# Designs tried in a protein design chat: VH-VL binders against Probable Rho-GTPase-activating protein 6 (rga6). Part 19

Target 1, 235 residues: Probable Rho-GTPase-activating protein 6 (rga6), of Schizosaccharomyces pombe (o43027r312to546)
Amino acid sequence: TNLCKFTFPTPECAPPSLLLPHIFAQCVHFLSLNALHVPGIFRISGSGPVIKAITEYFYSPPHFWLDETSEIFKRIGFPSYIDIAAVLKRYIMLLPGGLFTHKDILNLLVPLYVDSSRVKVPIDIRNEMAALCFSQIDSYVRFSILCSLLALLHQIATRTQELENGMENTKDSTLMKPEALGIIFGPLLLGNSSTDLSKSCPSGNVNDLMRFETEKARVEAKIVEGLIIHWPEVL
Key: E = the ipSAE of ESMFold2; O = the ipSAE of OpenDDE; V2 = 0.75 times the mean of E and O plus 0.25 times the DockQ between their complexes.

## First folded at step 10 (VH-VL; framework fv_gevokizumab)

Design s1 (from m1 with light chain S31N S93R; at its last fold request DockQ between E and O 0.35; V2 from the best seeds 0.00; counts 0 for: pae E 2.8 > 2)
Fold by ESMFold2, look of step 10:
Structure s1 (fold): chain C 235 residues (1-235), chain A 123 residues (1-123), chain B 107 residues (1-107)
Amino acid sequence: as target 1 above (235 residues)
Amino acid sequence: QVQLQESGPGLVKPSQTLSLTCSFSGFSLSTSGVGVGWIRQPSGKGLEWLAHIYWDDDKSYNPSLKSRLTISKDTSKNQVSLKITSVTAADTAVYFCARSLVYWDYTGDFDYWGQGTLVTVSS
Amino acid sequence: DIQMTQSTSSLSASVGDRVTITCRASQSISNYLSWYQQKPGKAVKLLIYAASSLQSGVPSRFSGSGSGTDYTLTISSLQQEDFATYFCQQYDRWPYTFGQGTKLEIK
């Protein structure tokens, strides 16, 4: 992959001098500046041909991807916000070994962000412990992907709250709240940690395994929701 | 075959200490990830969670009642006990014990319950 | 504390009817919600966990739905054995809290 130094457009939302794959950096940059208000972003599917073309043909060139002069976009049109969000999700989905490689990441994060945890962590320690968990990511590129993504998702959540404060009825809003983003990104960010079945499946019964996976998806969503809400505090 | 059974005094005088026992079979409280909780139901009313105890002797209490509650276990007898001090008529209820499982250190709901035991607080 | 409200205390229905029972939380509980069946003199039974997931051994005529603060238990075709009291419970955060119950009675 062609890596580049990246500074998130709102510098207080992410560490400086991140190291990102060029295509990921361009997507994050574009969305952070132009798409914080887009209904259904990350939920709605993009154009399959556009996403496939980008995924298969544009791994390397630094300027090629999000420049109106790129030859591919003259043929297929410039991507929508939804298309660019879908490319970003697909990059994370296809990342070899996932974003977190620590087997016990859920055991570390559940006490911090899930209120029904029997282990309570004081608030003044919680954010420091989350930051330590992320400092243990074994690749600066993976760390950079996490930080830039959470910065973007935090901005979307903040903008959503601002827009909904001006609405009379928020129940029908299609804007992306932290809970919805958590459901989408929970499995993408944390799902690779499903190998610790001995902690939550004492009988080994297949129905207990189904309950286990259901509860896993729920804790993953809750953790990511909490990270999105509290992201500046973790920095 | 998981089963739980409550036992208690039936009648308790105000200001006394209420002692309840949960006897269970088909599982052990020495098994990692297992807990037992107590829930009560006043006549014609909803359920109120009281306390949990876990396989590792960790405990959780309802904050509104915490000063009056003590939960303990005897793993060798497959028993859990609950004491409620300084009882009043408001403590008259059916008392249930129930099993819960722990998922990545959070406590789930109650998958198996006892039949309940009625305790009446009256002079 | 999260208050759980079942505004209907009693419902009358006949065998074969479709029945819905509702439960409202005072704040979002992120689908950490269970439904229980209670019959006099018998152990309480877990029916639904995680708002919509069917507990093993529970008939498929039972289903759960909802999100955020509003949740529903549905029985698609009542059977004689389904006449009971039904409670919701949140397990999103301590202390765990329950609805007041909805008694399903023979019409």
Scores: ipSAE 0.462, ipTM 0.761, lowest interface PAE 2.5, mean pLDDT 84
Fold by OpenDDE, fold request of step 14:
Structure s1 (fold): chain C 235 residues (1-235), chain A 123 residues (1-123), chain B 107 residues (1-107)
Amino acid sequence: as target 1 above (235 residues)
Amino acid sequence: QVQLQESGPGLVKPSQTLSLTCSFSGFSLSTSGVGVGWIRQPSGKGLEWLAHIYWDDDKSYNPSLKSRLTISKDTSKNQVSLKITSVTAADTAVYFCARSLVYWDYTGDFDYWGQGTLVTVSS
Amino acid sequence: DIQMTQSTSSLSASVGDRVTITCRASQSISNYLSWYQQKPGKAVKLLIYAASSLQSGVPSRFSGSGSGTDYTLTISSLQQEDFATYFCQQYDRWPYTFGQGTKLEIK
C-alpha cells in the first residue's frame, strides 16, 4: 500500500495531516482545486477504460503522481474531471470492510441527522456526537479517507449553493446538492456495516427485506447529506 | 403471508363500550420493529387513525379520542385489541387494523391491512 | 395536527390515461408520506411510501413525487383495475392523518 502525507487545500475542512493512498490523494487534490463547479460530478459515470488505466497506473510502482506530464496521459489523453471523480468513487466502493467497522455506527448516526425534526438536541451537540463516533475508527488511513472525502463533498456542496444563489432564474438540476451527494455516497460509506440484515428486518420475509434495503439506503443518504452540510462543525 | 382480520360486535348501543379484536398471522408482535394500528372510516368519509401499539408495548392514541381509547396486545395469540368507551353515532364506521414496521427510523405507513369490520352505533 | 388535502375528491378518466393526484400538507412533512389504494370489499393497499418509494408488488405505472408540503401520485397509464379511491397519509408526526380521498371513476 502506497501511502502519502496529504494536506487538504482548505485547512478548515480537514485535519492538517492526513495519510492517504496516492491514488486517493491525487484524485482529491485535483477535484478540490479544479472540479468543484462541475455539474453532475460523481453522478455521471466516467469512462471505464480511463478509470481502469488510471487505477492500473497507480497500482504499478513507482507511479504515485498524477499530472499533465504523466506518461499515462500521453497514452490515453488527459482524463475529464468526471473520470477522476469516478476513480475516487470506485476506490471507495472497493475498499475492503468499508470505512466504518463498528456494526452499530448507523444506529448511532441515525438520530443525529435523520430524525432532526423529532430530536430536540441542538445541532452543535449532534455534530460533536458524530465526531465522537468517528473517533472510533481505528484506522488512521480510513479516518483520513473519510475526512478528505467529506471535505471535498462539503466544498462541492458549498460551491453548488453559491452557484444557485448567483443564478436566480435557473434551477440547474445537474448541480450536486448535499442531497444528491448523499444519495451517492450514503451507501458507499455506510453500506458495508456488519449488520445482519436478516436479523434487523422485523418480519424477515422477502418483501420486507427489500423494503428494508431501500430504507437503509435512504437513511444512509440522509446521514451523509447531514455530514456534508455540517462537516466543518463536525471536525 | 401477512394477514390481518378485524372482528367486532357489528352493533353497539350508545354509551356502551365497543370492543374490537385484530387477529393476524405471518408476523409476531414479539419481533422488534413490529407495530399494529387501528384506523376507522365513516361511510363516505376519509380515514382516521385511532391508536397504535408496538412490540415493546409502546402506545399512541389520537388526541381527540384518547380519553375513550385503550389499545392492548396479546402476543401469544397474535391479537391486538381496541376498546372505545361511551360510543355515539359518530363512532359508526368501518374499523381497520393494519401492520406498521419500524426500520431505521419511525415508519408510520401501514403496509398490510385487514378488510375491516363495520360497527354501527344505534339505539 | 397536520391537515392533508387532496386536490380533488373525485376524478374521471379513461383506460390508458395519465392520472395525477396531488396531496398538500398544512406544514412540511419531510417526505414521510404514503399513498394507498382502496377498493370496496378489499383490503387497503399500500402503493407508495417515503413519498416516492414503490411498495413491493405494486405495478411500476404507479409513482410518487414531491417534497415539503406538496406531493403527487401518478399513474402513467391507467388500467381497468386502477379505478378505486386513493388516499395520502402523513407519518411525520402524531397524530397520523389522511387525506380525504380521491375517487377515480371511469369516464
Scores: ipSAE 0.473, ipTM 0.781, lowest interface PAE 1.2, mean pLDDT 90
ESMFold2 (binder alone), look of step 10: mean pLDDT 89; pTM 0.901
OpenDDE, look of step 10: ipSAE 0.303; ipTM 0.734
ESMFold2, look of step 12: ipSAE 0.357; ipTM 0.719
ESMFold2 (binder alone), look of step 12: mean pLDDT 89; pTM 0.905
OpenDDE, look of step 12: ipSAE 0.192; ipTM 0.714
ESMFold2, fold request of step 14: ipSAE 0.390, 0.259, 0.354; ipTM 0.714, 0.684, 0.713
ESMFold2 (binder alone), fold request of step 14: mean pLDDT 89, 89, 89; pTM 0.904, 0.906, 0.906
OpenDDE, fold request of step 14: ipSAE 0.373, 0.363; ipTM 0.752, 0.751

Design s2 (from m1 with light chain S28R S34N; at its last look DockQ between E and O 0.57; V2 from the best seeds 0.00; counts 0 for: pae E 6.5 > 2)
Fold by OpenDDE, look of step 10:
Structure s2 (fold): chain C 235 residues (1-235), chain A 123 residues (1-123), chain B 107 residues (1-107)
Amino acid sequence: as target 1 above (235 residues)
Amino acid sequence: QVQLQESGPGLVKPSQTLSLTCSFSGFSLSTSGVGVGWIRQPSGKGLEWLAHIYWDDDKSYNPSLKSRLTISKDTSKNQVSLKITSVTAADTAVYFCARSLVYWDYTGDFDYWGQGTLVTVSS
Amino acid sequence: DIQMTQSTSSLSASVGDRVTITCRASQRISSYLNWYQQKPGKAVKLLIYAASSLQSGVPSRFSGSGSGTDYTLTISSLQQEDFATYFCQQYDSWPYTFGQGTKLEIK
């Protein structure tokens, strides 16, 4: 996999230098600059053919760059921001081993961002503990992917908030709030935990297992929501 | 089959202590993740959460009533008890106990309810 | 405490109607919301948990949606047995709190 040095457009949201796959770097860069306000981004499915074409393009050297003059766009037209987001999401989904290599990362993060009414951790300590969890990622590439992604998601969330504050009656449920982003990326980032969760199910029946999975997804979503909101302080 | 049944005195005098018992079957409070909560409903009004107890004896109380509430469990009898001290007419309500299950986090969904027991506070 | 508001205390509808009941939280509750059905003389029934998850055994005509502070219970096609009082409940933080209920009556 060909990697490139990547600098996130908003320095306060990411380390100064990251190493990313070209496809990921280009998507993050493009979205960060152009798509922070796009309703339904990452939620709305992109075009399968477009996603495929872009993916194949990057996996066919020497294609490492996407811009208005890129050959692929001459062939298939200019993709929507939704399509680009979908490419990024798909990349994360198909990443072998996920982003978090530690199988217990979910268990470590749960008390930090879930059920705060029962276990209250000071915000500064929570952020430090979260950072410590991130430090357990052995792969710098995975770390870079995670940082760049959370930076992007934080930007989207921030933009959403700004838009809402500017609009007195923004009933626009299509904007991607941290909660919505958490629902999408929670399972994507944390779902591949190899933890045998069957032991944690009280009854083990099918209905309870389904409930368990639903709750797991919800917890994952809440964790990622928290990370998105507080990302600059975690970093 | 999960079942819960509330029992109480029906009538309590003001300033006395109300004792309620929730008897249940089909589950055990020795099982990790199991909780039981008390909820009441005055006539024609909404539901009010009172207290909750978990398998590990962790307890939660409604802050507005905390000083008057005591929740406890007897795992061997499959019972949860609630005591309310210094009752007034405002405590007249149907009292429910309900089960909750914890999976990944402490959940507050009550999936099984008793039918409720009416308690009237009157002199 | 988080206040749960069901703005509609009573709603009249006919069998076959699409019915929507709304619940608003005084603050964001991150989908920690349940919907219950209450009928006289019967145990309260859990319909929806986690804002949009259908409880086992509940008919598929029931659905929940929403996020942040605003949530909705929808009955796609009202049946005779669905006339009851419906409550929302948040479990985002202690103390758990309920809406005041919406009574669904026959038109």
Scores: ipSAE 0.117, ipTM 0.681, lowest interface PAE 2.2, mean pLDDT 89
Fold by ESMFold2, look of step 10:
Structure s2 (fold): chain C 235 residues (1-235), chain A 123 residues (1-123), chain B 107 residues (1-107)
Amino acid sequence: as target 1 above (235 residues)
Amino acid sequence: QVQLQESGPGLVKPSQTLSLTCSFSGFSLSTSGVGVGWIRQPSGKGLEWLAHIYWDDDKSYNPSLKSRLTISKDTSKNQVSLKITSVTAADTAVYFCARSLVYWDYTGDFDYWGQGTLVTVSS
Amino acid sequence: DIQMTQSTSSLSASVGDRVTITCRASQRISSYLNWYQQKPGKAVKLLIYAASSLQSGVPSRFSGSGSGTDYTLTISSLQQEDFATYFCQQYDSWPYTFGQGTKLEIK
């Protein structure tokens, strides 16, 4: 609930002077500086008690800083990178109405980021159309959350690519690629969007409805994967 | 109960036009989000996608064959037709039609298929 | 075009065996991958869509896995009716393309 002015540590990856909830800003800042290389980040579950303690303490004065000087961490120990990532995810999951409250956001984003869409959008105008979609976010806090999160995820994806290019064997890599991040964050970012069954569920049968719901999650993942990959170009 | 059935000439001479018809039941091409596609399989080889037509009359063609392909529909008859002009021996194959559903403005699965019809191009 | 490669053209197996069939894409396809079963004289059946999702009416012994460029179809306990040819197909990009097929035969 408490907001702070935030500047993403890598200025070219996000707009300046974002407005973020205190806990979100602390997690993003810490992960961006310290955790771009962590295997399984956002995929591996964190410690439930640690995550709960951090989220509950955030709403009680005095507020904490995410460093070893904070009193909360003298009691529970300093959280792992995995724990901090889980706090970030939980914050997004608990956001009332989700990040995008616009009913038609998926219909707007599918042609831009799903390459097998029947509606093909040229790559040179995709970024302008994406920026127009994000202009429909009427909350600067939600906009700031989107920008800072995508900046962080883009940096993780970039660092993963750099590290895997230096590897002689990438088959067993547990580093987080854009595809994996998209699977995790697709439902978190887009899962409260509206559904137009007249366009998206052609027959209305129960089996088709089950596939429709399954494919929704995959579309959400593909969109977020594309946003992560192309994020600097959207700015 | 979704069913599709292909019909075609069996034999076609080189340079002629191959015409295929897909007749289907258990669904309608008037239903939003429904499409029908054509796939072929030369003997002992893999499958090759040819074309789609959708409920809104939108059409997609395999780019390597686009100049020779025409797909059309007759929604009232529950039929989709494919024409391939200027056929050669390379067009000898089993031809399938299949239903496809548009999920979130994309398509590419084929959830129900016909049994196929063999077309031989013989000089 | 995205080329789909099934490196094994034929497999021999017995009823009850666990069988795996692999498929490699020439570029990332982001799990937009289907598996099909083909038997002579019968309609082709969709088994798996979106790499890992089981089509309605398909037995649970079938499963799919993989991501990026490498995908696998698994039959956990082979049944007599499972002897067929299996194809992968990508739907990430136009044109849609299929693997060459893997024929599963009785040992």
Scores: ipSAE 0.091, ipTM 0.619, lowest interface PAE 6.5, mean pLDDT 82
ESMFold2 (binder alone), look of step 10: mean pLDDT 89; pTM 0.893

Design s3 (from k37 with heavy chain T102V G108S, light chain S53T; at its last look DockQ between E and O 0.01; V2 from the best seeds 0.00; counts 0 for: pae E 12.7 > 2, placed apart)
Fold by OpenDDE, look of step 10:
Structure s3 (fold): chain C 235 residues (1-235), chain A 123 residues (1-123), chain B 107 residues (1-107)
Amino acid sequence: as target 1 above (235 residues)
Amino acid sequence: QVQLQESGPGLVKPSQTLSLTCSFSGFSLSTSGVGVGWIRQPSGKGLEWLAHIYWDDDKSYNPSLKSRLTISKDTSKNQVSLKITSVTAADTAVYFCARSLVYWDYTSDFDYWGQGTLVTVSS
Amino acid sequence: DIQMTQSTSSLSASVGDRVTITCRASQSISSYLSWYQQKPGKAVKLLIYAASTLQSGVPSRFSGSGSGTDYTLTISSLQQEDFATYFCQQYDSWPLTFGQGTKLEIK
């Protein structure tokens, strides 16, 4: 996959220059500009055929961008923003080795965002420590993907809050709050499908393992929720 | 099969120390991730968490009662003990012990409970 | 401390009814919520954990939903054995705290 230089639309949310795969850059670009208010973004499943078509399009040179004149739109029509979000999510899910290369990154982040009752870390120190965790990513491309994604998620979260603040008496539960985004992207970013859970659950009981996985996912969600909320300060 | 059973004095005088014991089977407190907590329920009221002990002997206490609570375990006997000092009528309740499983943090819910033991504080 | 509020202390229903019990936290608890069933003379039973995950062995008529501060336990079709008191509990932060309970009574 060819890479492109990418500048995130909101400078305070990302480094000025990122290096991204074309498919990822285009998805982030479209979503950042058009889909920040879309209910159920990343939660609602996209169209399988559309996701496939877009993916194949980007993996067929010289197709490196999407616009209103793109040949793919003549063939399949204009995709929904839900579909584009699904493409992005799928890309992350299928990324070899994940985004974090350090195997203990979860253990490093848990005290910062989950176990606050045991260790109280000042917010500035927490942000610095989180940044240090990010520095363990030795691939600039992976780093760029992570930064651009968290920037996007932060924008969505911010937009959600703005919309809620504008609503006098009713909260729209369909909007993607940081917690909802965390639930989705927690396991995607921090999960390890290859982890031998038997080593982590000494009881060997299937029910206990299921609980372990559930709780792990919850912890991952909470961490990513925290990162989304505080992303500009972590960066 | 996981089972827990509470035992206590039934009646305690004010200012005395209440000692409770939780005996359990079907699991071990030597197993990583396993914890046992104490919860009480006054008649007609809700549940109140008291204390928690884990496989690694880490302990947590309700802050409002911490000065009066001591939790301990005997892994070899599959028992957890709770002591409450300087009891008053406010400590009259059904006391439960329950198992918890923790993995990434030490906060948890309870998947198995004892039937509870009633303790009345009266002169 | 996080306060857990079950605004309905008692609810009357009939067998076959759809029943909903609500629980509200004083702050977001990130779905660290469990639901329990309590019957006189019996051990408290865990029904739902992580806000929406059904505990093993619990009938599928029980379900949990919610996020942030607001959570719901639903019984799709009430059975005779379901008349009991139901509690929510947060385990997001120390100290662990419970709702005051909702007693489900036969109409």
Scores: ipSAE 0.338, ipTM 0.744, lowest interface PAE 1.6, mean pLDDT 89
Fold by ESMFold2, look of step 10:
Structure s3 (fold): chain C 235 residues (1-235), chain A 123 residues (1-123), chain B 107 residues (1-107)
Amino acid sequence: as target 1 above (235 residues)
Amino acid sequence: QVQLQESGPGLVKPSQTLSLTCSFSGFSLSTSGVGVGWIRQPSGKGLEWLAHIYWDDDKSYNPSLKSRLTISKDTSKNQVSLKITSVTAADTAVYFCARSLVYWDYTSDFDYWGQGTLVTVSS
Amino acid sequence: DIQMTQSTSSLSASVGDRVTITCRASQSISSYLSWYQQKPGKAVKLLIYAASTLQSGVPSRFSGSGSGTDYTLTISSLQQEDFATYFCQQYDSWPLTFGQGTKLEIK
């Protein structure tokens, strides 16, 4: 994996000197500039053959660029926004060891982002505690992946709200709201880290394990939804 | 500490080849994402980017000058060289070398610069 | 090629003044812009990159702002050592291009 310096195109949404894998940086950059408005982005499956061709080409030398001048795209055509989003998701799915490695971080995030009828954490304290949790990430590359992804998802969510505010009598549900993005990225980002949440609450029974995994996925979705909504304040 | 130093002939006759050397320390051109570029400044004028060489030996040239430019590196000596052929009075300038940390598309700013070396083209 | 224009070639100011220097691109450059300081006989110094991000070791009185085609370098309270020439540079697309510079002189 070739690493490169990356600055997110909207500088206030991410730390300025990130270090990203080349393919991830290109996908995030392209989507941030061109695809904030795309219905169904990250939810709709891309073309399997196109995604596979792009992914296998990145095993080659670092002359691949996500623009129409790249040799691969002269043969297969330029990929859709959906295809590029799928490449980015696939990269995260295949990341060895997942994104979070500190197992107790999720115990701190659950009360911050999941509603509680008896106690509410002030938003400012929630954001400061989330920032503290992310300071525990032990790899700058993993930190950079998280920051750039959340910056992109926040921009998509923001653009979605702007478009819905301008749409009289048409709430287009095909645009990706924070809730939908949380469902998609919750298990993807937190699945490995949130394993310890499931282990802190016992259950050897198969039915209990299935119910626990369903609740785990719901919690992961809510955490990521909240991070997307409030990302600039977490920084 | 990152340092760059330009070396050049000072005076070059028209139609000859100008050869410049950048010697640097405090970083390696073997490090992924690192590059060295050349920029020039004619007297009383702005800066003009000339060429760039990267850790992976890929190169970028200013299209308006590309036919006359050759950039190369010797990583073991921490040196980068620039040649400009067929010089004219328009090539009289202060020449800088500078380090870059390149972005995914190999574009960059320049975070450390040399002091510059004046090259005058005259008969 | 993207042309970078600094409309003011020289500017006079006093120590303690707030100064702004502008840079205009011939097309949108999406905040891929850096600011440099140049003093005679000294190496050029990077001040700001990504339009608004302060390079490490640069005093906090320097700031950058802008988007699209219009960008601004601000010095909130001039110091004696800030009298220099300031250049912008875009890195949105090839070739890399610079503004012609703005010389900041003592009043």
Scores: ipSAE 0.000, ipTM 0.462, lowest interface PAE 12.7, mean pLDDT 79
ESMFold2 (binder alone), look of step 10: mean pLDDT 90; pTM 0.926

